VHH binders against 1-(5-phosphoribosyl)-5-[(5-phosphoribosylamino)methylideneamino] imidazole-4-carboxamide isomerase 1 (hisA1). Designs and how they scored, part 32

Target 1, 247 residues: 1-(5-phosphoribosyl)-5-[(5-phosphoribosylamino)methylideneamino] imidazole-4-carboxamide isomerase 1 (hisA1), of Ruegeria sp. (q1ght0)
Amino acid sequence: MMIYPTMELLDGRCVTLDKGNLDAPMIWHVDPVETAKGFAEAGAEWMHLTDFNALQGDSSNQDLVEELIRTAGLPIQLGGGIRSREQAEFWIEKGVGRVVIGTMAAYDPAAVAELAKYYPDQVVLAVDVWQGQVMTEGWRKSGAWTPEAFVKAFGNAPFAGILVTDIDSDMSDLDAQLGLISGLAEQAHSPVIASGVVRSKDDISRLKYLPNISGALVGRALFNKTITLEEAMETAQPNPEPVAEFL
Below, E stands for the ipSAE of ESMFold2; O stands for the ipSAE of OpenDDE; V2 stands for 0.75 times the mean of E and O plus 0.25 times the DockQ between their complexes.

## First folded at step 18 (VHH; framework vhh_gocatamig_d2)

Design w24 (from j4 with Q53K; at its last look DockQ between E and O 0.94; V2 from the best seeds 0.84)
Fold by OpenDDE, look of step 18:
Structure w24 (fold): chain B 247 residues (1-247), chain A 119 residues (1-119)
Amino acid sequence: as target 1 above (247 residues)
Amino acid sequence: EVQLVESGGGLVQPGGSLTLSCAASGFTVSSNYLAWYRQAPGKKRELVAGITKGGSTVYMDSVRGRFTISRDNAKNSVYLQMNSLRAEDTAVYYCVTYTQEGEKTFDYWGQGTLVTVSS
């Protein structure tokens, strides 16, 4: 299973939000660019980047995001505020590895499917779930989609991945979160990435045994030093098959 | 104790220029994120410009190309050069930093300096 070290930006700062609450962000006293470089140095293949300003229609972080793309040393999966083909193409042209599309996908599945076909392996479908419904607009609006219907609507569109976030999960019910993600993964034709479920090494260990999960985001746990990126990546490695000792 | 003291505000005509200064004490400017925020009457506070520990900069869209944030390590100060000022730039400007202790963040705000752009 692949680990996606995750960085979230607000006003040029690394932050973590509690349930998307922008009014009380946890701010991490680190340099965003240096942190990203650290991910690359640790051996990460991808990093996930969320721009919370862009999510609000604010492009204040644009120059910083562009700098990250150029200097981080690893490809970036970028989410936040990408709600049109033009916006997606803008970032793709800037050299981003992948763009994460959520709200636009809920309103115009056909357009997003076409985008995925035009840019194979560069579009990630975001599926944010709350109380059995797909959420849009930064978790502010309940959509008309069930997660299953939403994923099904895209058929065999060549997404780089499907990013599933269970918003309703209290961090204490990992089983419920894993059940939701695993269930969607069974129906998906693209690699599924689990979001918001990793708090410890144990969580990673549990995730790696799920057959249809290709990756997991790790954010807060890295910044609060609950786990190192190296440890997370090591833990995520599949266990070697028992070599039958032929006597 | 962390302290931020802004200066340089005043009355300026549209199209004019102004430089705001923030003198920091109790920490090193090169080791912390620093930003300028502004609040106009009846409006919410908003980020104007920020500079990361590594020296990366962020700007709100309306000031990009007109405003420049910089820091002087020798003077332990941060600056906001404001060019081509507009009436809509009228606001109280605040210098801001933060510190982290464990999982707690502490914001530090200056007292602010008033910038008035008027003919």
Scores: ipSAE 0.865, ipTM 0.944, lowest interface PAE 0.5, mean pLDDT 93
Fold by ESMFold2, look of step 18:
Structure w24 (fold): chain B 247 residues (1-247), chain A 119 residues (1-119)
Amino acid sequence: as target 1 above (247 residues)
Amino acid sequence: EVQLVESGGGLVQPGGSLTLSCAASGFTVSSNYLAWYRQAPGKKRELVAGITKGGSTVYMDSVRGRFTISRDNAKNSVYLQMNSLRAEDTAVYYCVTYTQEGEKTFDYWGQGTLVTVSS
């Protein structure tokens, strides 16, 4: 299972937001570029990057995001404020490895499916769920989609991944979050990536035994040092098949 | 004690230039993120420019190409060079940093310096 060390930016700073609250960020006392290089040095194959300024229509981080793409030393999966084909293509041309698209996909699924076909393995579908509905616009507006119907609307579009977040659940309700993610993974034709569920290595252990979960984002737990990136990746490694059971 | 003291504000004509300074004490500017925010009358505070611990910079769209944030580690100071000033740049400009203790963030703001762009 792949671990995506996750960086979230607000005003040029690495942050963690409590339930998406942009008004009171936890600001980590680290440098974004040095941190991303550290992900590559630890051996991560990908990182996930969310630009919270871009979610608000604010391009203040653009130069920093471009610098991260050029210098981090690993491919970047970028989300935040990608609301049109032109914006997605802008970042692809800058060398981002994947674009993460949520709101545009909810409003124009045919356009996003076509984008995924034209750019295979470069488009990730974001499915942010609150109270049984797909949320859009940075979790501020519910749409008309259930998560199941939303994923089905894309058919066999070749997404690089489907990134699933259950916004409604407290972390104390992890079983409910995993049930949602597992249910979508069973029906999806693309790999499912879990978001918002990893607080410790135990959560990684639970995820790797679920079928069709291809990866997990790990953000706050890295920055608060609950787990190292090396521990996260080690825990996520596939178990070897027991030789005695495989006659 | 973390302190930030802004200076260099004043009255300037459109198209003019001004340099804001922020003298820092209680921490080193090379070890911290610093930013300039501004607040015009009746508006919310907004990011103008920031400089990361590693020296990367961010700028709001309307000032990119006109303003430059920089720091002088020997003087423990941060500057905002403002060129091609416009009336809409009129605001109180604040120097800002933060500290972290565990999972808590503490913001530190200077008292501000007024920039007025008027003909």
Scores: ipSAE 0.740, ipTM 0.905, lowest interface PAE 1.2, mean pLDDT 88
ESMFold2 (binder alone), look of step 18: mean pLDDT 84; pTM 0.834

Design w25 (from j4 with Q53M; at its last look DockQ between E and O 0.93; V2 from the best seeds 0.85)
Fold by OpenDDE, look of step 18:
Structure w25 (fold): chain B 247 residues (1-247), chain A 119 residues (1-119)
Amino acid sequence: as target 1 above (247 residues)
Amino acid sequence: EVQLVESGGGLVQPGGSLTLSCAASGFTVSSNYLAWYRQAPGKKRELVAGITMGGSTVYMDSVRGRFTISRDNAKNSVYLQMNSLRAEDTAVYYCVTYTQEGEKTFDYWGQGTLVTVSS
């Protein structure tokens, strides 16, 4: 399983939001660019980057995101506020590895599927789930989609991945979250990335046994030093298959 | 004790320029994120410009290309050069930093300096 070290930006700062609350962000005393470089140095293959300003229609972080793309030393999976083909193309042209699309996908699945076809392996479908419904607009609006129907609507669109977030992640029921993600993964035709479920090393251990999960985002746990990126990546490695001793 | 003291505000005509200064004490500017925020009458506080520990900068859309945030480590100060000022730039400008204690963040604000752009 691949670990995606995750950085979230608000006003040029690394932050973590509690349940998407922008009014009281936890601000980490780190440099965003240096942190990203650290991820690369640790051996991460990808990093996930969320721009919370962009999510609000604010491009204040644009220069910083561009700098990250140029200097981080690893490809970036960028989410936040990408709600049009033009916006997606803008970032693709800037050298971003992948763009994450959620809200637009809910409103215009055909357009997003077409975008995925035009840019194979560069579009990630975001599936944010709350109470069995796909959420849009930064988790502010309940959509008309069930997660299953939503994923199914895209058929065999060549997404680089499907990022599944259980918004109810603050709930202590990790099993329920894993069940949701695993269930969607079984139906998906693209690699599924689990979001919002990793709080500890143990969570990674549990995730790696789920056959249909290709990756997991790790954010807060890295910043609060609950786990190092190296430890996370090591933990995520598949266990060696028992060599059948042929008698 | 962390302290931020803004200066440089005043009345300026549209198209004019102004430089705001923020003198910091109790911490090193090169070791902290610093930002300028502004609040206009009847409007919400908004980020104008920020500078990361590593020296990366962020700007709100309306000021990009007109405003420049910089810091002087020797003077332990941060600056906001404002060019091509507009009436809509009228606001109280605040210098801001933050500290982290565990999983808690504390923000520090200056008293602010008033910038008025008017003909």
Scores: ipSAE 0.884, ipTM 0.952, lowest interface PAE 0.4, mean pLDDT 93
Fold by ESMFold2, look of step 18:
Structure w25 (fold): chain B 247 residues (1-247), chain A 119 residues (1-119)
Amino acid sequence: as target 1 above (247 residues)
Amino acid sequence: EVQLVESGGGLVQPGGSLTLSCAASGFTVSSNYLAWYRQAPGKKRELVAGITMGGSTVYMDSVRGRFTISRDNAKNSVYLQMNSLRAEDTAVYYCVTYTQEGEKTFDYWGQGTLVTVSS
């Protein structure tokens, strides 16, 4: 299972938001560029980056995101505010490894499926779930889709991944959250990445043994130092399969 | 004691220039994120520009290309060079930094300096 160290930006600062609340962020006392370089030095194969200013239509972080793409030393999966083919192509041309698309996918699934075909291995579908419905516009309102119908609407579109977040605070039962993610992974034709569920090493262990989960985002737990990135990746490593001796 | 003191505000004609200064004490400017925020009458505070510990910068879209944030470690100060000023830039400008203890953020704001761009 792959670990995606995750950075979230607001006004040029690394932040964590409680249920998407932009008005009272937790601001981490770290440098974004040095932190991303640290992810590469620890051996992460990818990082995930969310631009909360861009989600609001605000390009304040653009130069910083471009700097991260150039200097972090690992490929970046970028989400936030990608609402059109032109915006997706802008970031791909800047050298981002993948673009993460949610709101546009809810409004125009056919266009996003075409984009995934045109840019193989570069488009990730975001599925943010609140009370059984897919959320759009940075977790501000429902997109009128069930998660199952949303994923099905894309058929065999060749997404680089499907990023699933259960943000429903009324569903705090981890088993229910993992059931949702596992159920979507079973019907999906692309790798599924879990978001918003890792608080400790134990959560990584639970995800690792679920079928059809290809990766997990780890953000807050890295910044509050509950787990190191090295420890997260080590815990996520699959057990080797036994080798057969040939006769 | 963390302290931020802004200066350099005043009345300026449209198209003019102004330099805001923020003198910091109780910490070094290269060790913290620093930013300029502004608040126009009847509006919420909004980011104008920020500079990270590593020297990376961010700018709100309406000021990119007109304003420049910078710092001077020897003077322990942060500056905002404001060029091509417009009436919409009229606001109180605040220098801001943040510190962290565990998962708790502590923000520090200067007193603010008024910039008025008269049309």
Scores: ipSAE 0.758, ipTM 0.910, lowest interface PAE 1.1, mean pLDDT 88
ESMFold2 (binder alone), look of step 18: mean pLDDT 84; pTM 0.834

Design w26 (from j4 with M60K; at its last look DockQ between E and O 0.88; V2 from the best seeds 0.00; counts 0 for: pae E 2.3 > 2)
Fold by OpenDDE, look of step 18:
Structure w26 (fold): chain B 247 residues (1-247), chain A 119 residues (1-119)
Amino acid sequence: as target 1 above (247 residues)
Amino acid sequence: EVQLVESGGGLVQPGGSLTLSCAASGFTVSSNYLAWYRQAPGKKRELVAGITQGGSTVYKDSVRGRFTISRDNAKNSVYLQMNSLRAEDTAVYYCVTYTQEGEKTFDYWGQGTLVTVSS
């Protein structure tokens, strides 16, 4: 399983939001670019980057995101506020590795499917789930989609991945979260990336045994030093299969 | 104790220029994120410009190309050069930083300096 070290930006700062609450972000006292470089140095293959300003229609972080794309030393999977083909193309042209599309996908599945076809391996479908419904607009609006119907609507669109976030899940409901993600993964034709479920090394250990999970975002746990990226990546590695000794 | 003291605000005509200064104490500017925020009457506080520890900058779209945030490590200060000022730039401007103590973060704000752009 691939670990996606995750950085979230608000006003040029590394932050972590509790359930998407922009009013009280946890701000990490780290340099975003240096942190990203650190991810690359640690051996991460990808990093996930969420722009919370962009999510709000604010391009304040644009220069920083461009710098990150240019200097981080690893490909970036960028989410936040990409709600049109033009916006997606903008970032693709800037050299972003992948764009994460959520809201647009809910409102215009056909357009997103076409986008994925046009840019194979560069579009990630975001599936944010709250109370059995796909959420849009930064988790502010309940969509008309069930997660299953939503994923199914895209058929065999060549997504680089499907990023699944269970918004409703508290730490106490890790099993429920994993169940949801795993269930969707079974229906998906693209690699599924688990979001919001990794808080500890143990969570990674649990995830790696789930079938059809290709990766997991690790954010807060890295910043609060609950786990190092190296540890996370090591933990995510499949255990060697016991070699059956034939008598 | 972390302190931020802004200066340089005033009345300026449209198209004019102004430089805001923020003198920092209690921390090193090169080690902290610093930003200028502004709040106009009846409007929400908004980011104007920020500078990261590594020197990366962020700007509000409406000020990009007109405003420049910089820092002087020797003076432990951050600046906002504002050119081509517009009436909509009228606001109280605040210098802001934050510190982290464990899992808690604290914002520190200056007292603010008023910038009025008017003919």
Scores: ipSAE 0.891, ipTM 0.955, lowest interface PAE 0.4, mean pLDDT 93
Fold by ESMFold2, look of step 18:
Structure w26 (fold): chain B 247 residues (1-247), chain A 119 residues (1-119)
Amino acid sequence: as target 1 above (247 residues)
Amino acid sequence: EVQLVESGGGLVQPGGSLTLSCAASGFTVSSNYLAWYRQAPGKKRELVAGITQGGSTVYKDSVRGRFTISRDNAKNSVYLQMNSLRAEDTAVYYCVTYTQEGEKTFDYWGQGTLVTVSS
């Protein structure tokens, strides 16, 4: 299973938000560019980057995101505020590895499916769930889609991944989070990436045993130093097959 | 103790320039994120410009190309060069940094310096 070290930006700072609360972020005392370079040095194959200013229509982080794309030393999948083909193409032309699209996909699934065909392996579908409903516009509530219907609406569109976040779940209810993610992974035609579930090494071990989970985002646990990125990646490795060959 | 002291505000005509200064003590400006925020009457405080520990910068859209944040490690100071000033730039400008203790953030704000842009 692949580990995506995850960085979230607000006003040029690495942050963690409690249930999306932009007014009281936890601000990590680290440099974003040095942190991303550290992900590459540890051997991560991808990083995930969320731009919380862009989610609000505020492009204050744009220069910093461009610098991260140029200098981090690993491919970036970028989410936040990508609401049109033109915006997706802007970031692809800047060299981002993947664009993560949620709101546009909820309002125009056909356009996003076409974008995924035109940019193979560069489009990730975001499925942000709160109380059984797909959320849009920076986690504002929407009643338009169940998660299952939303994923089904894309048919065989060739997404690089489907990123599933259960916003509503208390981490004390991990079994419910894993049930949602596993259920979507069984019906999806693209690899599923789990978000918002990893607080420790044990959570990675539990995800590893779920079928069709291709990866997990790890953010807060890296910044609060509960687990190192190397430990996360080691834990995520498949168990070796226990069969010896004999002559 | 972390302390930030702003200076350089004043009255200026549209199209004019000002340089705001922020003298820092209790930490090294090269080891901390620093930013200028502003607050106009009846408005929320908003980011104007920020500079990361490594020297990367961020800017509010409406000031990009007109304002420049910089730092001087020898003076332990951060500056905001403000060019092509507009009436909309009228606000109290604050220098800000933060510290971290575990998973708690403590922010430090200067007292602010008033910038008035008037015809």
Scores: ipSAE 0.813, ipTM 0.928, lowest interface PAE 0.7, mean pLDDT 89
ESMFold2 (binder alone), look of step 18: mean pLDDT 84; pTM 0.840
ESMFold2, look of step 20: ipSAE 0.567; ipTM 0.843
ESMFold2 (binder alone), look of step 20: mean pLDDT 84; pTM 0.838
OpenDDE, look of step 20: ipSAE 0.883; ipTM 0.951

Design w27 (from j4 with S31D; at its last look DockQ between E and O 0.01; V2 from the best seeds 0.00; counts 0 for: pae E 12.5 > 2, placed apart)
Fold by OpenDDE, look of step 18:
Structure w27 (fold): chain B 247 residues (1-247), chain A 119 residues (1-119)
Amino acid sequence: as target 1 above (247 residues)
Amino acid sequence: EVQLVESGGGLVQPGGSLTLSCAASGFTVSDNYLAWYRQAPGKKRELVAGITQGGSTVYMDSVRGRFTISRDNAKNSVYLQMNSLRAEDTAVYYCVTYTQEGEKTFDYWGQGTLVTVSS
């Protein structure tokens, strides 16, 4: 399983939001660019980047995101406020590895499917789930989609991945979250990335045994030093299958 | 004790220029994120410009290309060069930094300096 070290930006700062609450961000006292470089140095293959300003229609972080793309030393999976083909193409042209699309996908699945076809392996479908419904507009609006129907609507669109976030994660019910993600993964034709479920090394251990999960985002746990990226990546490695000693 | 003291505000004509200064004490500006925020009457506080520890900068769209945030490590100060000022730039401008203790974040604000752009 691949670990995606995750950085979230608000006003040029690394932050973590509690349940998407922009009014009370946890601010991490680290440089965003240096942090990203650290991820690369640790051996991460990808990093996930969320721009919370962009989610609000604010491009304040644009220059910083461009700098990250240019200097981080690893490809970036960028989410936040990408709500049009033009916006997606803008970032693709800037050298972003992948764009994460959620809200637009809910409103115009066909357009997003077309985008995925035009840019194979560069579009990630975001599936944000709250109480059994796909959420849009930064988790402010309940969509008309069930997660299953939503994923099914895209058929065999060549997404680089499907990012599944269980918003209801009072992280108190990890089993329920894993069940949701695993269930969607079984129906998906693209690699599924689990979001919002990793708080500890143990969570990674649980995730790696789930079928059809290709990766997991790790954010807060890295910044609060609950786990190192190296530890996370090591833990995510499949256990060597016992070589059946052919007697 | 962390302290931020803004200066440089005043009355300026549209199209004019102004430089705001923020003198920091109790911490090193190069080791901390610093930002300028502004609040106009009846409006919400908004980020104007920020500078990261590594020197990366962020700007709100309306000021990009007109405003420049910089810092002087020797003076332990941050600046906001404001060019081509507009009436809509009228606001109280605040210098802001933050510290982290464990999982708690503390923000520190200056007293603010008033910028009035009027003909």
Scores: ipSAE 0.887, ipTM 0.953, lowest interface PAE 0.4, mean pLDDT 93
Fold by ESMFold2, look of step 18:
Structure w27 (fold): chain B 247 residues (1-247), chain A 119 residues (1-119)
Amino acid sequence: as target 1 above (247 residues)
Amino acid sequence: EVQLVESGGGLVQPGGSLTLSCAASGFTVSDNYLAWYRQAPGKKRELVAGITQGGSTVYMDSVRGRFTISRDNAKNSVYLQMNSLRAEDTAVYYCVTYTQEGEKTFDYWGQGTLVTVSS
């Protein structure tokens, strides 16, 4: 299972938001560019980047995101504010490895399915779930979709991944949340990536044993140092095959 | 003790220029994110420009190309060069930094310096 070290930006700073609260972010005392380079140095194959300013239509981070794409040393999966084919193509031209699309996909699934076909391996579908409904507009609106219907609407569109985010900040029963993610993974025709679930190594262990989960985002746990990126990646690897004893 | 002291505000005509300064004490500017925020009358505070620990910069869209944030590590100071000023730039400008204790963020704001752009 692949680990996506995850960085979230607000006003040029690495942040974690409690329930998406933009007014009181946890601001990590780290440099975004050096942090992303650290992900590459530790051996991560991808990173995930969320631009919270862009989710609000605010382009304040644009130069920093371009710098991250250019200098981080690993491919970036970028989400936040990508609401048209032109915006997706802008970031692809800047060298982002994948664009993550949620709101546009909910409002115009046919257009996003076409985009995924035109840019194979470069489009990730975002499925942000609250109380059984797909959320849009940066988690501010309930959509017209259940998660299952939303994924089904895309048929065989060749997404690079389907990113499933559990928005519920009161997670006290991980089994129900893993059941949702696993159920979507069983019906999806693209790899499923779990988001909003990992707070410790135990969560990674549980995810790696679920069928059809290809990866997980790890953000807050890296920044608060609950786990190191190396520990996360080691925990996510399949168990080695037994070695036969000869005597 | 973390302190930020702004200076350089004043009255300027449209199209003019000002340089704001923020003298920092109690921490090292190069080890911290610093930013300028502004607040116009009746409006909420908004980011103007920020500079990261590594020197990367961010700018709100309406000031990109007109304003430049910079720092001088020897003087432990951050600056905002404001060119081609417009009436919409009238606001109190604040120098801001943040510290972290565990998973708590503490913000530090200067007292603000008024910039007035009018004839």
Scores: ipSAE 0.809, ipTM 0.928, lowest interface PAE 0.8, mean pLDDT 89
ESMFold2 (binder alone), look of step 18: mean pLDDT 84; pTM 0.834
ESMFold2, look of step 21: ipSAE 0.788; ipTM 0.923
ESMFold2 (binder alone), look of step 21: mean pLDDT 84; pTM 0.833
OpenDDE, look of step 21: ipSAE 0.885; ipTM 0.953
ESMFold2, look of step 22: ipSAE 0.006; ipTM 0.232
ESMFold2 (binder alone), look of step 22: mean pLDDT 84; pTM 0.838
OpenDDE, look of step 22: ipSAE 0.884; ipTM 0.952

